# Ledger of designs, part 2: VH-VL binders against q9xer9r771to912

Target 1, 142 residues: q9xer9r771to912
Amino acid sequence: EAAISRDAFEGMLETLSRTRESIGRATRLAIDCAKYGLASEVVELLIRKLESESHFHRKVDLFFLVDSITQHSHSQKGIAGASYVPTVQAALPRLLGAAAPPGTGASDNRRKCLKVLKLWLERKVFPESLLRRYIDDIRASG
Short names: E, the ipSAE of ESMFold2; O, the ipSAE of OpenDDE; V2, 0.75 times the mean of E and O plus 0.25 times the DockQ between their complexes.

## First folded at step 1 (VH-VL)

Design I04 (framework fv_iscalimab; at its last look DockQ between E and O 0.13; V2 from the best seeds 0.00; counts 0 for: pae O 4.6 > 2, placed apart)
Fold by ESMFold2-Fast, scan of step 1:
Structure I04 (fold): chain C 142 residues (1-142), chain A 125 residues (1-125), chain B 112 residues (1-112)
Amino acid sequence: as target 1 above (142 residues)
Amino acid sequence: QVQLVESGGGVVQPGRSLRLSCAASGFTFSSYGMHWVRQAPGKGLEWVAVISYDGSNKYHADSVKGRFTISRDNSKITLYLQMNSLRTEDTAVYYCARESGDTYSPEDYYGMDVWGQGTLVTVSS
Amino acid sequence: DIVMTQSPLSLTVTPGEPASISCRSSQSLLHSNGYNYLDWYLQKPGQSPQVLISLGSNRASGVPDRFSGSGSGTDFTLKISRVEAEDVGVYYCMQALQTPLTFGPGTKVDIR
């Protein structure tokens, strides 16, 4: 079941779009993977896909999926789905480095990632000091 | 066709309960946040509650908080509003509405693009 | 809570003439993402509300181009370039920036 869920999630990333349906289905698969202890593997797949993605628009789609998984996990504290909160927190430097790169061509990426970080700050998804550090870092790179 | 159909309204005495249902068709229900909005006779629109696409986030207007509960069953493609401790001022047409657009946003809330026909709830003694 | 106000509350228009409705919010509706989280809805007599404009200026599918939304921050305007008989109804602005979502009181548009 675990391998099937992992393979389904990986396949979903290849056709991921910014639609609610696409991100919602991928989020549900990620939560299913958590039931089998695969949260770290799912996040590693997301990091690898983000780092290898050449299209900036696609990087935003992938980071919005990270947001969807993270916010869903945050609302599910105390159950298997909640495992993404600490896993994503540990991965944030690599996730943000890939999703919000420096340079003028990535200004939309940085704006959209800042939107997510500010929302996580408002909803207390991660420690405030950590989120403010990343917000400042992204602002400084533009 | 994209449609929302409310049911469960009727005449009820103060202090009683009603459960409203909203049946969706023509779209992927599990991908959209959903709202309840009400309108008292001859009055304007009043937002009541919202629920995220996966049911993980819910918000209720202060006027109904603690008495009304929004919920959804994605397997049944149905939205619900459980209304307890009804008051005469809850008399209104209750509309369910779908969050606008199919594009993901980190915010859970958007405006509404598809509205149901409404179901009348009359609370009188 | 964000308070929404509209002006005028009632408007009678001769067919073919323009109409303008103002909406004001007690707080800025401009999000850091660049969008104004303000929608306009129309409720025709005896019908459910329908969306006209979303995110300040984006016309909903099927809405005629004689309808336009403008404004930013706290001041918004809905314009109808040439009012038709089918435009009769109550127009509501609504903010979706934060919960609770709040509607304006509505502007009733009638034809002379």
Scores: ipSAE 0.369, ipTM 0.592, lowest interface PAE 1.1, mean pLDDT 88
Fold by OpenDDE, look of step 2:
Structure I04 (fold): chain C 142 residues (1-142), chain A 125 residues (1-125), chain B 112 residues (1-112)
Amino acid sequence: as target 1 above (142 residues)
Amino acid sequence: QVQLVESGGGVVQPGRSLRLSCAASGFTFSSYGMHWVRQAPGKGLEWVAVISYDGSNKYHADSVKGRFTISRDNSKITLYLQMNSLRTEDTAVYYCARESGDTYSPEDYYGMDVWGQGTLVTVSS
Amino acid sequence: DIVMTQSPLSLTVTPGEPASISCRSSQSLLHSNGYNYLDWYLQKPGQSPQVLISLGSNRASGVPDRFSGSGSGTDFTLKISRVEAEDVGVYYCMQALQTPLTFGPGTKVDIR
């Protein structure tokens, strides 16, 4: 069951887009994975996908999925909330580094990531001081 | 100016095929999801299909699934609807519509904010 | 599929008077992100549809402030504070939460 969920999630990433349907389906699979204790593995998979992705727009799509998973987990009680929120928090440097790399070509990525960080700040998904630091870092990279 | 223009409509017999086109202009076509919505004469609106900004995701209404296929060519700034095995109940004005901005980002979602004028497809024996 | 309903299906309003249209969904349109994916569209006679409200309450660009959307979950309302002649047409609610996207049957608004 765990392996099936994991593979399904990975498969979904191959055709991921920033549509509600696509992000939603992938999010649901991620949540299912968390039920089997795979939250850390899912986040690691996302990081690897981000780091290996050559297309900037796809990086944004993947980061939006991270956002969806994070916010879904934050708003829910139980294993998903307890798993993904701290896992994503710990992985934020790598996630942001991959989603919003330095350079003029990634300016839009930085904008989109900033938007997500600000949303997290507004919704108190992560500690304020932490998010503000990342916001400042991304801005400084632009 | 932002504009969508449908074409390819006409009169066809049941069982035949037809391909509709929607030419976009005035905006970055490749950044937007696109929809087909149809309206039978004197009836309400019916969603037909959607395609993501990069074409990686497609969804179709059950009423057309297996017969219609939405696609896009971002290099040609054109949306398509391939309609096969047409039925009389497919008779409708077909609209293409742009879904605003970043589809996932709620703050950037403003619905189908641009519509074409529509193209009439009539399926009759 | 999410089934959308509207009431009334027809409404005749005296110019300057308010109008209200109800839309109901068979399941909640509240997304986990906190937004309701319910749009309102207007199709004026002989024209293509146009968006009025998105996400339940966000007025589209260029839409007069006499139009307002409210509601959450499964019950939504479009209000026109002062109906004008140019507001004549068929109003549709549409859920955009999941595919297939589904429209309400439409509410025809006429001027008395």
Scores: ipSAE 0.020, ipTM 0.708, lowest interface PAE 4.6, mean pLDDT 92
Fold by ESMFold2, look of step 2:
Structure I04 (fold): chain C 142 residues (1-142), chain A 125 residues (1-125), chain B 112 residues (1-112)
Amino acid sequence: as target 1 above (142 residues)
Amino acid sequence: QVQLVESGGGVVQPGRSLRLSCAASGFTFSSYGMHWVRQAPGKGLEWVAVISYDGSNKYHADSVKGRFTISRDNSKITLYLQMNSLRTEDTAVYYCARESGDTYSPEDYYGMDVWGQGTLVTVSS
Amino acid sequence: DIVMTQSPLSLTVTPGEPASISCRSSQSLLHSNGYNYLDWYLQKPGQSPQVLISLGSNRASGVPDRFSGSGSGTDFTLKISRVEAEDVGVYYCMQALQTPLTFGPGTKVDIR
């Protein structure tokens, strides 16, 4: 069951697109994985995919999936082990470093990641001081 | 392929209740916010309610607040409108609608790109 | 609540002639992302509404290019460059920015 969910999620990442349907299906699979205690494994897989991805638009697709998973988990109530919020918080340096790298080729990536961070701040997904520091770091890195 | 079908309309007396259903198909229902919009005979469109993709946030028009409740069951791929304490002014065709956007965006946009055919609710004595 | 108004409320057009419908909002619909959160819908006789224009000016899939949306902030226009028989119906603008969502009163377009 756990292995099936993990394999399904990994397979979905290979065909992930920026559509609401693609990200929605992948989000549902990620939430299913967390029910089997696999949240840390899913986040590590996302980090690995982001770090190995050479196409800037694909990095945005993957980071928007992180956003979808995070917002869904944040809005959930009473689901033990299904929360991605602490795991994503701990992984933010690697996630943002891969999704929003410095350089002229990634300016769109940095802009889109900033939009996500500002939304997380508005919705109180993570502590304000943490989010403002990452926002400042990304602005300074460009 | 993308389709919304309302059901549960009918003729009821004032003060009674009805439950409307909206069966969805051809898209990932659990990824979309959903709306109810109504249209009184010979009148314009009036937004009634919205529910977020996971059901956690609900908003209702003031004209129905406290009497109507939007809900969803993502496992049954169905949107609902529970209508209590019906009044004659609630007489309308009720449409369900899907939030617009085939491209993912972190921010909200409340456009409605897919509409059902509607179900008629008549409230009369 | 954001109040939406439309002008005219009724319009009769000779086939092949242009039509123009105005929509105004009581508050700006221009989002910081650069889009105007103003949508246009057409309800043909006996049918459900269908989206024509999203986000101020983006034609929905399958909508003919004779339909165009323009405007910004609080003042918006839907134009039909030449009206055809299939364009008969009621046109609604709607602000898609915030709840409660609000529609204009509709503009009935008919052909002589």
Scores: ipSAE 0.428, ipTM 0.709, lowest interface PAE 1.6, mean pLDDT 90
ESMFold2 (binder alone), look of step 2: mean pLDDT 94; pTM 0.961

Design I05 (framework fv_iscalimab)
Fold by ESMFold2-Fast, scan of step 1:
Structure I05 (fold): chain C 142 residues (1-142), chain A 125 residues (1-125), chain B 112 residues (1-112)
Amino acid sequence: as target 1 above (142 residues)
Amino acid sequence: QVQLVESGGGVVQPGRSLRLSCAASGFTFSSYGMHWVRQAPGKGLEWVAVISYDGSNKYHADSVKGRFTISRDNSKITLYLQMNSLRTEDTAVYYCAKDLAEGEYQPDSYAFDIWGQGTLVTVSS
Amino acid sequence: DIVMTQSPLSLTVTPGEPASISCRSSQSLLHSNGYNYLDWYLQKPGQSPQVLISLGSNRASGVPDRFSGSGSGTDFTLKISRVEAEDVGVYYCMQALQTPLTFGPGTKVDIR
């Protein structure tokens, strides 16, 4: 069922870590959710979790999950690719605003988010003009 | 730029020892696992060994286990392969390769994303 | 140890035509995290190997979009939609699921 997949993904976010295994399992659950038409709901859960997270290192973990879902979906070009690539693109202002906040305490967050954006630019995941705008915005923040 | 440069190859007699070095630049060496891969003349690729980012975990292919030892010096930003009791079948170009450190997600690599130019080891009788 | 096989072992392609290379593993490369730990490498004549595809389908930085990887579990395919002269070389699949890491025997691609 769709509800079971959604609940599994939401539960995974509570225990998410920066390990390849943790991010990989969460990515698989997100891909499964897309098969039930839940890509927008998955991205909204990620936005809400990012915006409510108080620990900056946890924000990086969550954004790395966004990267994993996005790059996996982009490379496959299947139903997940058709769902997540445009959904994440629309959510980028909120995702990046939460993951790479302004201020001296978030310099590591901005560096890591910039690395992701530059890879997305190189791999042509999103339009060049859009990615260059976000790169410039984040650089201006710190 | 990100680069790996191997050195230490040469011609040696069977039963002798040789030490290969791989000098890294352009990335945070201490954050990544490192591998040695070899290729005998006219043959395919054969994985030799891996060492974790901190040196705590190592694995060697059965063909070289007990004779070869992978090591690293993060302060010198250098990877090593100590090759003892060399055999004619060890003749190959030896490549060092960068991999993602085990246990941590990195957005830029899941594979051997950077390879050195290789160094030739010839074991002749 | 996981054994990797490739077919064909050699392939000659007319420039501009598609090419397809198969890779099979003796056991599933699909991890419980949902990823297939299968990578593709190209070794051009006289050069070091270079990564083309990681995790079954993720194209590496700088790799043209004419290259694509597909498959899951034990059966994988590398496709080149339109072979160019610069694509000549030996293509290797490699499993990264467990040590020892193992390469396929390689597929030599030449142009006519």
Scores: ipSAE 0.294, ipTM 0.587, lowest interface PAE 1.8, mean pLDDT 87

Design I06 (framework fv_iscalimab)
Fold by ESMFold2-Fast, scan of step 1:
Structure I06 (fold): chain C 142 residues (1-142), chain A 124 residues (1-124), chain B 112 residues (1-112)
Amino acid sequence: as target 1 above (142 residues)
Amino acid sequence: QVQLVESGGGVVQPGRSLRLSCAASGFTFSSYGMHWVRQAPGKGLEWVAVISYDGSNKYHADSVKGRFTISRDNSKITLYLQMNSLRTEDTAVYYCARDEYGSGDYEPLGMDVWGQGTLVTVSS
Amino acid sequence: DIVMTQSPLSLTVTPGEPASISCRSSQSLLHSNGYNYLDWYLQKPGQSPQVLISLGSNRASGVPDRFSGSGSGTDFTLKISRVEAEDVGVYYCMQALQTPLTFGPGTKVDIR
């Protein structure tokens, strides 16, 4: 059911860590949510969590989850690809603004987000012109 | 400029201990996972250990588990490999390397910056 | 542990000709996040290893575009479109999907 899948995903965000197990489990929950038409709600939960997160390392963890969901969805096509790829694309300014903030304290965040953006560019996950713009913007921020 | 410099290698008898150090410069050391990789004379590369950026997670190859311990001191910007109960088959050049994308736990565990290596010879 | 194999173990190439190195893993390196956790490294004579390709096909910074990585799951290929003298060395694939990280045996590339 939709409510149970949503609640499971939201709970997962509170205990999310950068381990392969944690990211993989959260990714599976996000994909399950897509079958109930909740992809936009999942992305909005990720945006809100990223924007409210005070610890920079936690912001990276959350963005790696965004990466995992996006890459999995892109590679599989199907229902997840139809839902998450365009939804994440529309949300990129908010997701990147929160995950890779400006300032010297966030240099690690920017580096890690840049690596993800470059991989998306190589994999053709999003339009090249869009990804190049974000890459240049983040480089200019630090 | 990003740089890693190993030290502490030398000639040692079987059963003895050595501690290798890897001094980092040119990057925020505390933000990266770190690896040890070794290469026996004329042989290929063998991965030894990894440590997460904050030191909370460590993994060792089975061949060195219980004998070698990877550690780090972020305040001293230095990576360590404590090698106990050394065996002749531990003879190798030991390289430290920086994890390409960060922590060494989830991020791709590849290595983008390598030190020059330090030779450890275990001989009697 | 994941076992990595490479073929050929040695090859000699005429300058300007292409070269191809195969790498196979005993289990799939494709993670649920869509990445293939396979890297390629080059060790030039007398030097430390250096990264060439990460995540199957992502060329490392400063690496010439004559190098390319391809493949997915258990079967991967490193191609050099036009081999140059500075490309001499031993090429290693490495899986980064799980600990312990494991390298292939290496492929020695020489020039005629």
Scores: ipSAE 0.014, ipTM 0.547, lowest interface PAE 6.6, mean pLDDT 86

Design I07 (framework fv_iscalimab)
Fold by ESMFold2-Fast, scan of step 1:
Structure I07 (fold): chain C 142 residues (1-142), chain A 123 residues (1-123), chain B 112 residues (1-112)
Amino acid sequence: as target 1 above (142 residues)
Amino acid sequence: QVQLVESGGGVVQPGRSLRLSCAASGFTFSSYGMHWVRQAPGKGLEWVAVISYDGSNKYHADSVKGRFTISRDNSKITLYLQMNSLRTEDTAVYYCAKDYYDSSEWDYYMDVWGQGTLVTVSS
Amino acid sequence: DIVMTQSPLSLTVTPGEPASISCRSSQSLLHSNGYNYLDWYLQKPGQSPQVLISLGSNRASGVPDRFSGSGSGTDFTLKISRVEAEDVGVYYCMQALQTPLTFGPGTKVDIR
């Protein structure tokens, strides 16, 4: 069911780690949620979690999950979850603002988010002009 | 600039021990996973071991498991490879390499490599 | 362990001509997150290895656009559109899907 998938995804965010297995399981749950028309709700949960997270390393973990969900949807043509590409694109200012905040304490966050943005550029996941703008913005906030 | 410098190589007899060091500079060492890769003379690359950013997770190739131990000291900004019970087939140039990401699980490509240090195991 | 194979093992090319190197894995390198955990490295004579392509097709910083990586699952290709003298060396593919990480045997590229 939709509610069960949503609750499972939200619970997964509490124990999310940077391992491929952890991110992969959370990605699968997000794709399941999209089958029930919940892609926008999943992205909003990710935004809220990122904005409330106090640990900078956890913000990176959450952003890597955003990357995983987006890449899976982009590369897996015909699979449920394709709606994540436009939904994440619309949410990028909020996602990046939380994951790669300004200031010297967040230099590792900005570095890691920049690596993801560069991968999205090479794979043509989002429009080049938008990605280059975000790359420049993050570099300038250093 | 980002740099890795290996040291500790040399000539050693079979059955002896040797410890390699890799000094890092130009990046936040404690945020990145680190690898050891070796290359026997005239041969290809062979992956040896990896350690996570905080030292909590380690993996060693089967050929060295039980004899070699990867470790790190984040306060000294140094990676180590303790090599025990050395064999002639361990003769190789040993490279340390930085993972792109601070977890050994998520992102395994090696974006920065040291110059290498030669270990020769012979009597 | 995942076994990596490369073809050809040796290649001699005329400057300005294209070159193509194949890499195959004993099992799929495509993860459920959408990434192919396959990287390409170049070792120039007397030098340390350097990364060329990561995650199947992403060129590393400073790598000329004449280099490209393609493929998915078990079959991957590295292409050099116009080989230059500085491209001489041994090219290795590497799988990073699971430990132990494994390299292909290498392809030696020489210039005529």
Scores: ipSAE 0.013, ipTM 0.564, lowest interface PAE 8.2, mean pLDDT 86

Design I08 (framework fv_iscalimab)
Fold by ESMFold2-Fast, scan of step 1:
Structure I08 (fold): chain C 142 residues (1-142), chain A 123 residues (1-123), chain B 112 residues (1-112)
Amino acid sequence: as target 1 above (142 residues)
Amino acid sequence: QVQLVESGGGVVQPGRSLRLSCAASGFTFSSYGMHWVRQAPGKGLEWVAVISYDGSNKYHADSVKGRFTISRDNSKITLYLQMNSLRTEDTAVYYCARDFEYGSGTWEAFDIWGQGTLVTVSS
Amino acid sequence: DIVMTQSPLSLTVTPGEPASISCRSSQSLLHSNGYNYLDWYLQKPGQSPQVLISLGSNRASGVPDRFSGSGSGTDFTLKISRVEAEDVGVYYCMQALQTPLTFGPGTKVDIR
């Protein structure tokens, strides 16, 4: 059921870490949500969680989850994965603004987000011009 | 400096116990899963055990299950391997290794290894 | 358990010549997220293992570009375009798709 999948995903975000196990479980739940047409709701949950998160290392964990979901979606042909690519693309300004904020305290966040953006560029996940703009913006804020 | 240092190895008789330690430095230990990998003299690498970042989930290879127990103390920034009922075939250099950091370019790889500690089980 | 196999088990290369090592898994290492969970490690004599390639083809930091990884599913290859003296050691593939994690038997690379 859709509500059960949504609640399971939201609950998983509370204990999310950057381990293989944690990111993998959360990614699987996000893909299950997409089966019920909940991709936009999942991305909105991620945006809200990123924007409200006070710990910078937790923001990186959440952005790594965004990457995992996005990569899965990009590699798929069909309903389950395909729906995240356009939804995440539209959300990138809010996702990156929260995950890679300006200031000296966030230098590690910016470095890690830049690595993800470079991978997306190399794998052609999003338009090159869009990714280069975000890369330049993040570099300029350091 | 990111570093893992094993200790506790030595010579022990079959049937006895030994506890290995792995001290971490230069990274947020509590954010990473940790592994033990061993290598018998002149042989290949054999995966032994993994523990999740918070210690709540553990897995042991069948060859050591029921005899070895992986554990960690995040406040002491230390990984442990309790080895009971030791057998001669447990003779090996034991390495600790850090689980992957997602999105760093080293995904799903043991990017940091200790120098190893030798355990010799001999009568 | 996923069984890993490597070929050849031993390889002697003339300096400057290419080398190729094959790794096979008993089941597909391709995850639904599009990545192959296959890593390559090098162990130089008397040293700890070091990572060379992660996720099938991603070169680790500090690893020379003469090393490359390729393949998908169950069949993977590590290539060294021009073998150098410092490349001597044992090369291991490892699957990280599921526990228990499993290593290949290793391929010993030596220089003539």
Scores: ipSAE 0.017, ipTM 0.604, lowest interface PAE 4.6, mean pLDDT 86

Design N01 (framework fv_nepuvibart)
Fold by ESMFold2-Fast, scan of step 1:
Structure N01 (fold): chain C 142 residues (1-142), chain A 121 residues (1-121), chain B 107 residues (1-107)
Amino acid sequence: as target 1 above (142 residues)
Amino acid sequence: QVQLVESGGGLVKPGGSLRLSCAASGFTFSDYYMSWIRQAPGKGLEWVSYISSSGSTIYYADSVKGRFTISRDNAKSSLYLQMNSLRAEDTAVYYCARDSYEPGTSYFDYWGQGTLVTVSS
Amino acid sequence: DIQMTQSPSSLSASVGDRVTITCQASQDISNYLNWYQQKPGKAPKLLIYDASNLETGVPSRFSGSGSGTDFTFTISGLQPEDIATYYCQQYDNLPLTFGGGTKVEIK
């Protein structure tokens, strides 16, 4: 059931923590949603949650979930779960804008997002030109 | 270039305590989750504990929970394992290992040489 | 806890042989599996991460495949320096767990 998978993922975001167990469970739910053609809805839920989140450490946790989903999807190559790579790519400006906001209070957020972008660059997850642009943008906002 | 060096192992009596240290060099220590993994003589690998890059997230295997404490000092690029109430079954070579930078991606890409802990009367 | 069942526990093969080791998880772990090599008296070394990705500096004769619950590690042309014990490890859920190891020897 598509509706059940979507609701389960949305509920998981409310209790998400930065543990391998929590992020792993949420990642598996996201991959299950993709099998029902819901990858875009999952990414939109992540964007909305990230944009509404007031705690900067929670923004990092959500972005690490984005990383987990993206890395898993990239490794699947030709399986249903692979649909997240193009969906996340299109959403990167909004995801990064929310996860790594400008200002002195968000230095840790920018540092951690930058590490993820560098990892994606090394692993060729997204086009090099786009990742280098985002890396430069984040560095310039510090 | 990346190097992890363990120290603090030795012979200790049951019920005793030891503190292991791991000195890291050649990378930005504060960016990485760190783990302790042990191996009893002639046996396989057993994961013991991890600590997040900031030190705020910690997890222990059930076999050591309540007895061992993992900690780190990012300014000194050092990882620690305080081992209390030691038992004969804690006898093992203890490895310090560099984990991924954050949860959600994980692998031990660099390991120290290990330090032997022997618990006997 | 996720149990990792590794087989065989030991094997003997000749130089140039194809060696295959399997690892089975007690539940679906997607591709969250790594493979390590441990030579006698040495610390383990990462060979494969995320089921199929070759670590930098590791010879291309080593490969990994599989997803879900069934995983395979292969050495395409066994070399004398490959004598070691090989371990799979899952990182899908805590606690992190290793397979029992496969000892590879030359006959």
Scores: ipSAE 0.013, ipTM 0.538, lowest interface PAE 8.5, mean pLDDT 86

Design N11 (framework fv_nepuvibart)
Fold by ESMFold2-Fast, scan of step 1:
Structure N11 (fold): chain C 142 residues (1-142), chain A 123 residues (1-123), chain B 107 residues (1-107)
Amino acid sequence: as target 1 above (142 residues)
Amino acid sequence: QVQLVESGGGLVKPGGSLRLSCAASGFTFSDYYMSWIRQAPGKGLEWVSYISSSGSTIYYADSVKGRFTISRDNAKSSLYLQMNSLRAEDTAVYYCARDLYYDILTGYEFDYWGQGTLVTVSS
Amino acid sequence: DIQMTQSPSSLSASVGDRVTITCQASQDISNYLNWYQQKPGKAPKLLIYDASNLETGVPSRFSGSGSGTDFTFTISGLQPEDIATYYCQQYDNLPLTFGGGTKVEIK
């Protein structure tokens, strides 16, 4: 049931960590949500959580979840791939703006987000020109 | 529930070959980076090799580079280490270990280890 | 390669004692350091990750601290089951490297 899957995913975000188990569990819930047509809602929840998060290390954890969902969806080539890849692409300005903010206090966030963007570039997850623009933007911000 | 079981160790002469296997159960093997870590009798731990979840990214310690080959079969939930041109200094217990770290990161935190399999290289 | 130096190489202490082990990296590794426990005849077990975070299911008497090049691992109130060799491990750069180990024995 769609409502149950969405609530489970939102609840998972409260305790998200960088362990493979935590990220993997949240990724599987996100993929399940896509089967119910909720990919855009899941991405909006991630954006809102990222924008409201005060702890910079938590922002990185959330962005690593975005990476996990995106790469899993890209490789799976199904309903999830059709839904999350374009939805995340459209949301990248908001996701990156929240996860890799400007200023010296966020240098670790920017380095980690740059690592993700470079990996996406190498794996051809999103258009090369778009990814190079975001890489340049993040480098310029501090 | 999570289990890693190594096999394939034994006695081999210098210059010989062995193939180690690690059977994984109780978790989604294809989600995890895996490593081989060895320990010579009475000595400390030495990291040998890692392989990414998909198998596309591989690294070796200089001491084994060109002689050992790491591989995996996600359909069988199995990790392998092909060991060629074995030397006396390769004598060790070989452990397979699961990396806790999310696969976008370069860090490695080994949360589960197998029991180990002994490889003895002697004439 | 990043060299990890542990001290002491061995120690003997009494049940209930506070035991301190140190680990020094040859270069700055930030907080990218783990601590493992290896009991005789067993595989290592992860105790502490990212220098100071306690792994799930590990007793609270174990703790880690430090950053950069100097790290400390502490057992507050040594128990008989804590007899083991303890290893630090850096993961700032490949190849991954371990400290030489500290053997903890009870007097």
Scores: ipSAE 0.016, ipTM 0.564, lowest interface PAE 5.4, mean pLDDT 87

